# VHH binders against Mechanosensory abnormality protein 6 (mec-6): the designs that were tried, part 3

Target 1, 343 residues: Mechanosensory abnormality protein 6 (mec-6), of Caenorhabditis elegans (o01811)
Amino acid sequence: DLNKRVYNHTPGPCRVLTDNYKGTAGMTYVESQKRVYITLGYGRAHDLKTKTGIAFYKTNRTDGRSQQEMYDLIEMTINWNGYEYKKEFIPTGIDSYSSSNGRVLLYVINAHPNHQCIHFFQIVESSKLNHRKAICDPSFSSLQDIAVVGPDRLFVTNMAAFGRGWAQILEFSLQTGQGAVYYYDGSKLSTAASSLIAPTGIGYDAKRRILYVGSMIRESIFAYKVAKDTTLELLYEMMLLTSPIGVFVESKTGDIWIAAHPVIHESAWHYTHPENQNIHSPSQILRIRIQEEGNSWVTTEPYANDGATISASSSVVFTDEQMLIGSSFGRLLHCDLTHSYIT

## First folded at step 9 (VHH; from y04 with S101L Y104T)

Design k02
Fold by ESMFold2, look of step 13:
Structure k02 (fold): chain B 343 residues (1-343), chain A 120 residues (1-120)
Amino acid sequence: as target 1 above (343 residues)
Amino acid sequence: QVQLQESGGGLVQAGGSLRLSCAASGFTFSSYWMGWYRQAPGKEREFVATISSDSYTYYADSVKGRFTISRDNAKNTVYLQMNSLKPEDTAVYYCARETYLSGTTGMDVWGQGTQVTVSS
């Protein structure tokens, strides 16, 4: 456990897409646009000095851009439409909904310690967000991640009853099960699952109607069937023996990608001292293929790093032989997957 | 029984106005995006406008500035105000409800349609 070492490897050539923000915590892929949207600046929630915002990476490698330009991030302009608390916006968890009529909706968790909310945006023009509304609830103490299951139909994870500090550390040590999954049905917020132990990443397989929820402390992914009335039925637990933080589900295959922390005490040190450049946490990416629902699955490890290149991986996206890895306090990586990976 | 019923169609001269209504029943109207689509003879059904439960709107480029979608959640009704009508706007107009639970986009309930004819 405490002596676990990470052997570095990559699925192909990798590069840093940005190192200019303290945190690239969340990502979502919008297939209709061939774009990955990334949230920037999570470190501000931990008192680091950084700008916050949302940017996108264009995944189309054949759109006529130069080799250097194809790795550029494009920052979004946010039209807040008079929203009173725009200065308190620290974006983290993110997901999207695309319709065939061209409308693209973006849903973003605000992780500000004193103003945790779910923000609703519409993507307009090529690089502008129009703010629609925010949902802020007293129960939001430690929002982590969001999974969209329909237009304005969202599941969100709240990791603990206490949002930070020694009280949260004690809560995890006692395994009191104060985390929850909340559901927004287009008008009202409700509790979809309660008494959960440190829920983190969340992802939805629309074809199978399965919601995957990570548990940091149990080192597992829980699979829930999403009923037609949107109630959740626990199906099974996949024990990973590593702490899942981010979950990405491939729409075509149903394969599950996990951003994970294999050495949890080093992750805890990193979150306690995010300003210290000498403190880092290993980063791990897993890929899970379900062979038989509830009975068997195959796990591979496309990426692992001891924390020197990227610390505390928090999100992952895979599309078109490309992988992006986000981190809570640091850089954003991009890797090409090549045939040399199989040598 | 989930139902959508359009009304307000008819014949109008170019440059005129019409207001379409769509009465909804059998579901929690205030939790859904609602939309209008149209289909001209021999053509595919096309998107016109959609509106969220919180009245945020999205329009097809061809109708921006001329058409206005609105809703009254107390009456379970969605409206389409059509101004500056052109002969090209001639079509059967359908009210639709967006799907509430899917990884795919689309409309899961349609009305019967109402004819709009714009004469030159």
Scores: ipSAE 0.617, ipTM 0.851, lowest interface PAE 1.8, mean pLDDT 86
Fold by ESMFold2, fold request of step 14:
Structure k02 (fold): chain B 343 residues (1-343), chain A 120 residues (1-120)
Amino acid sequence: as target 1 above (343 residues)
Amino acid sequence: QVQLQESGGGLVQAGGSLRLSCAASGFTFSSYWMGWYRQAPGKEREFVATISSDSYTYYADSVKGRFTISRDNAKNTVYLQMNSLKPEDTAVYYCARETYLSGTTGMDVWGQGTQVTVSS
């Protein structure tokens, strides 16, 4: 709808954590470290000049840092260990695994149009990533996001059969269902769900073993039960009437946070002209609390912006009354939650 | 059906070396991180080392530089080479398989253990 309007509001005071990168597209929260890891530089996949990399934000506000240091991002140093295609690394979707023994693993999608892969890292020495390996497959045409279900065990979304261009636009217009969810079991890649319409964000509720998958074109979240053998059983569809791009699941409550584009044609225009400061895509964050699985849920909207403050929100993390919002081509936003729409 | 069997434990002098083996069966060994843990009398079971399917390793600080974990995916076997042994390394050593999908991070299958005793 060309007449759809977005009315700005925030859950509390907000500030810009960084505006120095063309894209802060993906985020993951590592509770054992009290850190949010952020992927930087997605705009390079759309020919914008930007540095790429991974940084983190420290969520512990009582760790003795000064007030000025509280909002700093710390850039990770990547030790590539001789990986041949490191110069083609454009990080986007990200997720993590923390073990009780202190080992922390990061899994990152490379969104480079000619080198779509899943990269495996181990966090070492506080601010260093050791590259372990990359998994690349001919079926990876439009990788979007990752949900980790164990060490080296993950689901990934592939949005479309065609990675870009007119063929992808036709695919979306006809809703041909050529997207998929793939599963990596620690050694082999397989198809976990097929015939999906533009799957995007993905999040896992480990306590309930439910995988949530966004569909950009259907404007919905699909909920799947994850069986012990890792097969997926579709449980239901939550119609959002907005295009989900990123999904974050709170580990303690199971509440689902969605970064969404409420006006899809403005989103499309923004993605074709990301360098133009006059072209925005509205940004929306939803919070969904499941009251009865499959039958009832409560949706609130902690954040909405017409695109002037943050355009094309692509990821969200909530922890410790703090919310971070990443964007496809722009700034990273931090908000304190002092007012909530959920009751 | 899923089974882990340790071997190679025994008595060794301080400063000596010992190699533990763990034979795995009943699952796709090459898909899992495998680990070694140990438990001394009266103490909690503690992490020693873990290894991924692609042989990437992670060690407890107390053993780093002295112990080496390795695996042979063709033989479904994980190893722990223990060098420069100290009396404080005396414990029952357990082989374990790391879980997934559980919501609780940890190990879901354990071996019966093998005793390592370091004298002097």
Scores: ipSAE 0.674, ipTM 0.874, lowest interface PAE 1.5, mean pLDDT 88
Fold by OpenDDE, look of step 16:
Structure k02 (fold): chain B 343 residues (1-343), chain A 120 residues (1-120)
Amino acid sequence: as target 1 above (343 residues)
Amino acid sequence: QVQLQESGGGLVQAGGSLRLSCAASGFTFSSYWMGWYRQAPGKEREFVATISSDSYTYYADSVKGRFTISRDNAKNTVYLQMNSLKPEDTAVYYCARETYLSGTTGMDVWGQGTQVTVSS
């Protein structure tokens, strides 16, 4: 993709919500609260100086807030309950569980090179999280994203044997298939899928029990049927002709939104030189609608940017005619979608 | 067959205590969040408490500080210790299992319930 060019286009008005955290890598939408929770400070995993944490964006536009307040982020306070490695918290992938009783749980991937773990949080107040526990395993070498399929039941992607740097790039180039999807059943970890080539974003369609796993190097999405015993059966592979990083599944429609890196070599350069603000990677958002027959799909591109506005998109959320785009080392972008993009 | 069976209900005076038990069978108990709900006459069923596989607990505001949910995974049993009972706590109490892998949230298995009556 050396000569691949990305042309800028937006689905409607877009604005930068924040550029202060050296990363807004992961997002999850909690419908019951009308909030998008965003992980902050992924850049620290690459030795950037920044605050880390979790914030949320309110998607509701009719709650009496001023126009300016509608775009404010609110940082969550975390009660770590004595967790000894709280300083090593570098959040990236995030997903949530909402119970019918009002309980909301957040599950977060810690991207710290030496403390790659899955963190469990309980929302206890409007802006307060209670840390429950962290699950760590030696097999966690490059955790990327997380998909919750129930309370304390989740799938996570481990992208590569190497965590970062040129060794990882080489690993990708060789396509050695050292990636995996792990499953946590509330008590133990297991391997759900192995020998994957650079699995990245992961999303779950609960209605259809389909798990979507992006492959950065294959430039595709794998669709797995999740059996009742949580085993995965590969259904099909969707070729994207771009590198998926983040995956979001609309709960209502089953549509798949993908945050992607359309130019992988530029992405690689960006990730190896995140401190250099002049190095950008193009961003791309795709929307995939699976047809009723289930054997065909329609792909659209609501957003593309050469990296000047948002570099290396890593996460996406769509709800209520709004789209949020996160990036690994930079900005969080908000876009209003015109009706023409909503099918 | 997946089954939940409550026990321990009865008549108690205000300020008294009662301990409910729920015996589970037919599934891997230790892998599920378990909860208690209650339904008073003429009212909707309401959440009381829930407990994770590793005994993390969550309570309704109305019972915080008075009720304690616990579990014994070896016995496939979830408990509800109810202290400082009030007449308002009078209800049929139900044990339930929280579902997963579904497009629906909430509880997918319910017991038959046990009557708790608190007299003034």
Scores: ipSAE 0.862, ipTM 0.931, lowest interface PAE 0.6, mean pLDDT 94
Fold by OpenDDE, look of step 9:
Structure k02 (fold): chain B 343 residues (1-343), chain A 120 residues (1-120)
Amino acid sequence: as target 1 above (343 residues)
Amino acid sequence: QVQLQESGGGLVQAGGSLRLSCAASGFTFSSYWMGWYRQAPGKEREFVATISSDSYTYYADSVKGRFTISRDNAKNTVYLQMNSLKPEDTAVYYCARETYLSGTTGMDVWGQGTQVTVSS
């Protein structure tokens, strides 16, 4: 629908956390640390001149910090341990594993066109990461997001055969189904799902053992049951009538938060002209609550923007009555939620 | 049948050394993080060390520099070399497999434990 309009809507007060980075946020919430870790590589992945790296936001509001400090991002230092291609690190998708012993592991997608890999990190100090290893495979052509199901066990989405540009747009238009979900079991990669149309965001509900995979072109979320042997069984498809990009599963409720592009052709135009600051695309955040019986759900829209405040939302995290929204080429937004319940 | 079996515990004098072993069976050992925990009388079970499939290690502060965790994937065995032992290291030591696919973090398979006693 070329005439689709997005009406601005906010869940409460919102503010820009940072405008210093072009393209913010793959995001993962680490509850044990009360931190949201954020990747800063989306802009660079699309050839924008911007700094890349990993930073974190502290969600605790009662730790004695000033108002200014409360909304600061802290950049992580990476010990690469001699990794040869550290200069070609463009972080995008990110997820984490928290051990009961306090160990925190980060798993990061590198979106560099020549080195699309999954990187393994361990947090060793408050603001320091040790690089462990990188997993690379020729099948990695357009890695998007990652969902951790255990230590060094993860699912990743590969969106398309083409990495970017007009060729990718054409691929999407043709709906050839060249997307896939890959699984790493701690030692080897395998294909968990194939023939998918533009899989994007991915999230895991550990309590229910359900994997949610967004499809940008189908405007849907696919729910897979993860078997004990890590095979996937498709349960159902949730139609969204919008293009999901980022997927976040709230651990406490099992609610699914979605960062979406409600006007896909405007998004496409923005992605082909990321250097033009006058071009923007609308942003949308959805929240889906699955009912107890598991075969019905309620969808709400906590946030919508015509692109003026935040363009092309790409990620979302919700915790402690706070929502962070990342974007493909610009701002990181923080919002306070006044109503956190789906009615 | 998933099993873990510890061995190597015993009585040792302060400053001495012990080497614990844990034999694993019933699962793909090389794909799992393996760890050691210990429980002293009247205390909670506490983390000691863990090791990844590719031998990346992580230790509790209380044992850093004294204990070394290692593994042999060909033998499906994880080891704990304990040097410079102290009386406060006295505990039952447990081998464990780290959890995956569950709604909880930590370990999902445990051995029966082996007693380590350090005399002053």
Scores: ipSAE 0.843, ipTM 0.924, lowest interface PAE 0.6, mean pLDDT 92

Design k02
Fold by ESMFold2, look of step 18:
Structure k02 (fold): chain B 343 residues (1-343), chain A 120 residues (1-120)
Amino acid sequence: as target 1 above (343 residues)
Amino acid sequence: QVQLQESGGGLVQAGGSLRLSCAASGFTFSSYWMGWYRQAPGKEREFVATISSDSYTYYADSVKGRFTISRDNAKNTVYLQMNSLKPEDTAVYYCARETYLSGTTGMDVWGQGTQVTVSS
């Protein structure tokens, strides 16, 4: 609806963690380190001038830091190990694997329009990334997000045949089904699902072995059972009536957090004019609790904003009663959850 | 049937070297991280080294610089070259395959182990 209004609310006090980058698009939580890793600078893929990089936020509030330091971001130093295309790195979708032996791996989508790849890193020392390799495939035209199911085992979404621009917009309006989910099995890449309509956010519930994939155009989350041989079986569709962009699954509860764009035409306009401060896309965070898989679920809305505070929310992380919200072209927010009915 | 079979253990004098091998069968070896763990008498099993399908390595601090993990995907074999051995390296060494999909991190298949004894 052209007259749709978003009524602002928060789950508790919120603050801006950074406004220094054109985009804080992707986030992942690493429980073993008590850190949220954030990708910075997605706007460069849309011709905005910005630094790119990866930083982290420390979630542990009892680690002896001052109140002033508690909300700092720490930027990672990347050892590219001779990778020749390091200047084309525009990080977006991100996920992680943490082993019991202390090894922590990061997997990051490069959204550079002419060099879309999946980058493999190991976290070394306190704040360094060691680049291991990149996987770049001719089919990668619009990589969006990544879900890790094991060490070097991941699903990625490719949203469309056209990577951006008016051709992509036309593709979406015709619902041609040119999107896909790809799977990397530790040695080779394959197609796990094809003919999808604008797949975006992706998240994995390891306890239930269910992969959730958002469809921006269908305004839905699709749930797939992941078989032991990693084939996907579509189980059901959760219609949201809002466009999911980012998906985060809580490991303990299985609750599904979604960063969504409730007014899709305002989102489309924002993505084509990200430099214009007068063009905003509302930001919405949903939390879904599955009551009976495939049959019933409860949806709550911990956060909503008309775009004035944060535009085009693209990622969400919840941990330690804290919620972080990333955006495609703008700031990163942090909120404390203090309302008992929206936990 | 998924199997891991270690070999190459034995008795060696301090400062010496050994090379352990682990032959794998019954699964797509090239798709998995493989690792070595060890267990000394009266102690818990501890991490030694792990290696990805593309030969990226990660080591425990106690062995870094002395031990080298490697793999040969054509032979479905992972190796542990142990140099500058110390008496505290004495243990049963286990080859292992890292799990995925389950939400539990760690190893899902173990070999029977091979004894390494380092004499002073």
Scores: ipSAE 0.660, ipTM 0.874, lowest interface PAE 1.6, mean pLDDT 88
Fold by ESMFold2, fold request of step 14:
Structure k02 (fold): chain B 343 residues (1-343), chain A 120 residues (1-120)
Amino acid sequence: as target 1 above (343 residues)
Amino acid sequence: QVQLQESGGGLVQAGGSLRLSCAASGFTFSSYWMGWYRQAPGKEREFVATISSDSYTYYADSVKGRFTISRDNAKNTVYLQMNSLKPEDTAVYYCARETYLSGTTGMDVWGQGTQVTVSS
């Protein structure tokens, strides 16, 4: 709809955490550390000049830091352990696994056009990552996002058969269903779901064992039950009427947060011209509270922006009455949640 | 059936060494993190060490620098080399397989245990 308009609102006061990178595309919350990890520099995959890397934001507001320090990002140092292709690293989708013994594992989608891979890291010390391995399969043409369901057990979305260019645009317009969800079982990669239409964001509710997969073109979230043998059973589709890009599932409540693009043709134009600051893509955050799985849910909209403040929202995290919003090519936002009627 | 069997326990003098082995069967060993836990008399089981399928390790602070976890994927075996043993290391040592799905307990398969006794 060429007449669709986005009306700005926030859940409370918001601020820019960083504007120093061309992209803050992916985020994951590690509750055991009270940290949000953020991937930086996705714009390099679209030929923008930017640093790439991973940083974190500390969510604990009562840890004795000063007012100036409360909003700092801390960049991670990566020990690549001699990995040959470390210069071809453009991090985007990210997820983590924490164990009770204190070990934290981090899994990152590499969106480099010539090196589409899943990178495996172990977090060591306070701010260091040890690279373990990369999985780089020929079927990875347009990896989007990752959901971890156990240690070295993960699902990834591959949006289309064609990785970029006019062929991909034609694929989407014909809705040929060339997207897939792949599963890595700790040793082998397999197809978990196929013939999907532009799968994007993916999130896992460990308590209910439900995997949520966004479809950009269908403007929906698909919910799958994850069986004990890790096969997927489609449960239902939630129509959103907006294009989901990022999915975050609260571990305590199972509430689903969606970073979405409500005007898909403006999103497409923004992705084609990410360097042009006059070409905006509206940003929207939804919160879905499941009332009865498969039958009823309540949707609220904690954040919406016409693109002037933040374009192309791609990830969201909520914790401790705080919400962070990442974007494909731009800034990272932080908002306090003070309006109960929209949260 | 999934099985883990520990061996190599025994009595050793303080300052000595032991090497524990854990033979695994009934599952794809190379797909899992494997670990060692221990339980002293009257205490809860505590984490000792864990190792990934690609041999990345993580240790409890109490054993770091003294114990080494390793694995041989060809033999479906995980090892714990224990050096500079102290009387407080006396416990039943359990081999465990880490769960493959979050939302279950941290370890989903346990061995029978092997006794390690460190004498003064």
Scores: ipSAE 0.640, ipTM 0.860, lowest interface PAE 1.7, mean pLDDT 88
Fold by OpenDDE, look of step 15:
Structure k02 (fold): chain B 343 residues (1-343), chain A 120 residues (1-120)
Amino acid sequence: as target 1 above (343 residues)
Amino acid sequence: QVQLQESGGGLVQAGGSLRLSCAASGFTFSSYWMGWYRQAPGKEREFVATISSDSYTYYADSVKGRFTISRDNAKNTVYLQMNSLKPEDTAVYYCARETYLSGTTGMDVWGQGTQVTVSS
């Protein structure tokens, strides 16, 4: 894609929510709280000097807050409960479980090069998390994203055999299919899908029957039917002609929102030189709407940027006519969307 | 077959204590959040407490400090220790398994319930 171009456009007013962290790679929307939880500091996984943690954005705009307050991020305090490797916590992929009884759980991927783990958190106060445990496995080499099935049950994508660097790039170039989707059933880890080519973002439909898995290298989204026994059956592949990184499924509409790297060679260069501020890569947000007949879909591009405003988009959340865009090494962007721009 | 069976209910005076047990069978008990619910006459079923596979607990505000949920994975049993019981705690208490599917009611398997009556 050496000659591929990205043309800048926005679906409405956009603003930078934060530029203080090198990376806002993961987001999950908790509807019951009207909060988007955001992972911070992904750049640390690539040796950038940055703070890591979890913050949230309040999506509700009718609570009497000032305009400035409306766009503030609130950092979560984490009670690590004696977890010995808390300093090696580099959060990226994140998802949540919200129970009817008010319990909210967060599941977070640690992207630390030597400690690829899934961390389990309980929200105990408005801005406080208790760390419960971490699940680590030798098969974790490049964890990317999480899709929660139920309490402490989740799918997780493992993108490649190599975690980063030129070795990973080579692996991708060769398309050796060393990616996988793992399933954790609350006590045991198993392989749900294997021999995948660079699986990245993952998300559930509203009914929790279809699992969408992005493939960065195939430039596609795979739709899997999830059986009651959590086995996966491939239904179809949606070609995107861009590299999906983050996947968000809108609960109300079933729309699939994709944060993508539209120019792979530029992204690759960026990932190998994240410390160089002059190097950036384009961002792209897609929306896929499945037609009522179920046999077709319509893809739109609500947002695209050459990297000047936001570089290497990696996550997206859409709710209440607003969109958050996370990035691998840089900014968190907020955009207002009107129905006219996305329909 | 997946089954839950409660026991330990009965009549107790206000301020008294009871210990409920729920025996599970037919599934990998240690992989599930287990919970207790209760339903008083004329009222909707309400959440009481839940416990994770690793024994992390969560309680309804109405029972915090008085009730303790625990589990023994070796025995496939979840317990509810109820102290300082009040008449308003009178209800049928149900054991439940938390569902593996998100976005649902949260529980997919229920026991038959055990009656707890707290007299004034």
Scores: ipSAE 0.847, ipTM 0.925, lowest interface PAE 0.6, mean pLDDT 92
Fold by OpenDDE, fold request of step 14:
Structure k02 (fold): chain B 343 residues (1-343), chain A 120 residues (1-120)
Amino acid sequence: as target 1 above (343 residues)
Amino acid sequence: QVQLQESGGGLVQAGGSLRLSCAASGFTFSSYWMGWYRQAPGKEREFVATISSDSYTYYADSVKGRFTISRDNAKNTVYLQMNSLKPEDTAVYYCARETYLSGTTGMDVWGQGTQVTVSS
């Protein structure tokens, strides 16, 4: 729909946390630490000049910090332990594992065009990461997002045969179904789902053992039951009528939060011209609540923007009455909201 | 089918050493984080150490510098070298496989445990 319109609205006060990294494409919430970890500098994957790395936002608002400090981002220091290709690190999708013993692991998708890999980190100090290893595979052509189902056990989305550019746009237009979900079991990579049309964001409900996979072109989310042997069974498809990019599952409620591109042709134009600051695309945040019976759901739209405040939202996290919205090439937003603004 | 079996426990004097072993069977050992836990009488089970498939290690503060976890993937075995043992190290030591698929616990397979007693 070329005439699709987005109307601006917010669930409460919003502010820009940062606009300095030409991208905040991925986020994960670590409950045990009350931190959101954010990947920085995705724009470098599209030849923008920017710093890359990982930072975190503290969600605790009663820890004695000043009003200004409450919205600070703290960059992580990475000990690369001699990793040869550290300069080719362009982080995008990210997820985490929190062990009962206090250990926190981060898993990060590297979106570098010539070094698309999964990177393994461990948090060793408050603001320090140790790089453990990187897993690379020829099948990684357009890695997007990652979902943790155990320590070093991961599902990842590969969106397309082509990584970027007009060839990718053409691929999407033709809907050739060249996307896939891969599974890494701690030692080997396998295909969990194939013939998908532009899979993007992925999120895991551990309590219900349901894996949600967004499809950008189908404008829907697939719900898979994850078996004990980690095989996937398709349960149902939720039509969204918008293009999901980022998927976040709220652990407490099971609610699905989606960062979407409501106007796909404008998004496509933005992604092919990310260096042009006058080009932007609308952003949209959805919340999907699955009903108790499990065969119906309610969708709400807590946030929408025509692109002026945030362009092409790509990630979302909701926790502690706060919402963070990331974008591929631009700003990170923070919004305050209450349940009354969501439902 | 899936099984963990600990061995190597016993009685030792304070300052002594023991080496525990855990033999795994029924699953792809090299794909899992393996850990050691211990439980003293009247106390809750506590974490001791864990090791990744690529031998990255993590320890509880109480055992750092004294205990060393290692593994041999070819033998499907994880080890715990315990040096400078103290009476407070007395406990049943358990081997465990780490996974979080169900979202409830991080360990889904446990051994029967081996008794370690350190006399003063």
Scores: ipSAE 0.872, ipTM 0.937, lowest interface PAE 0.5, mean pLDDT 94

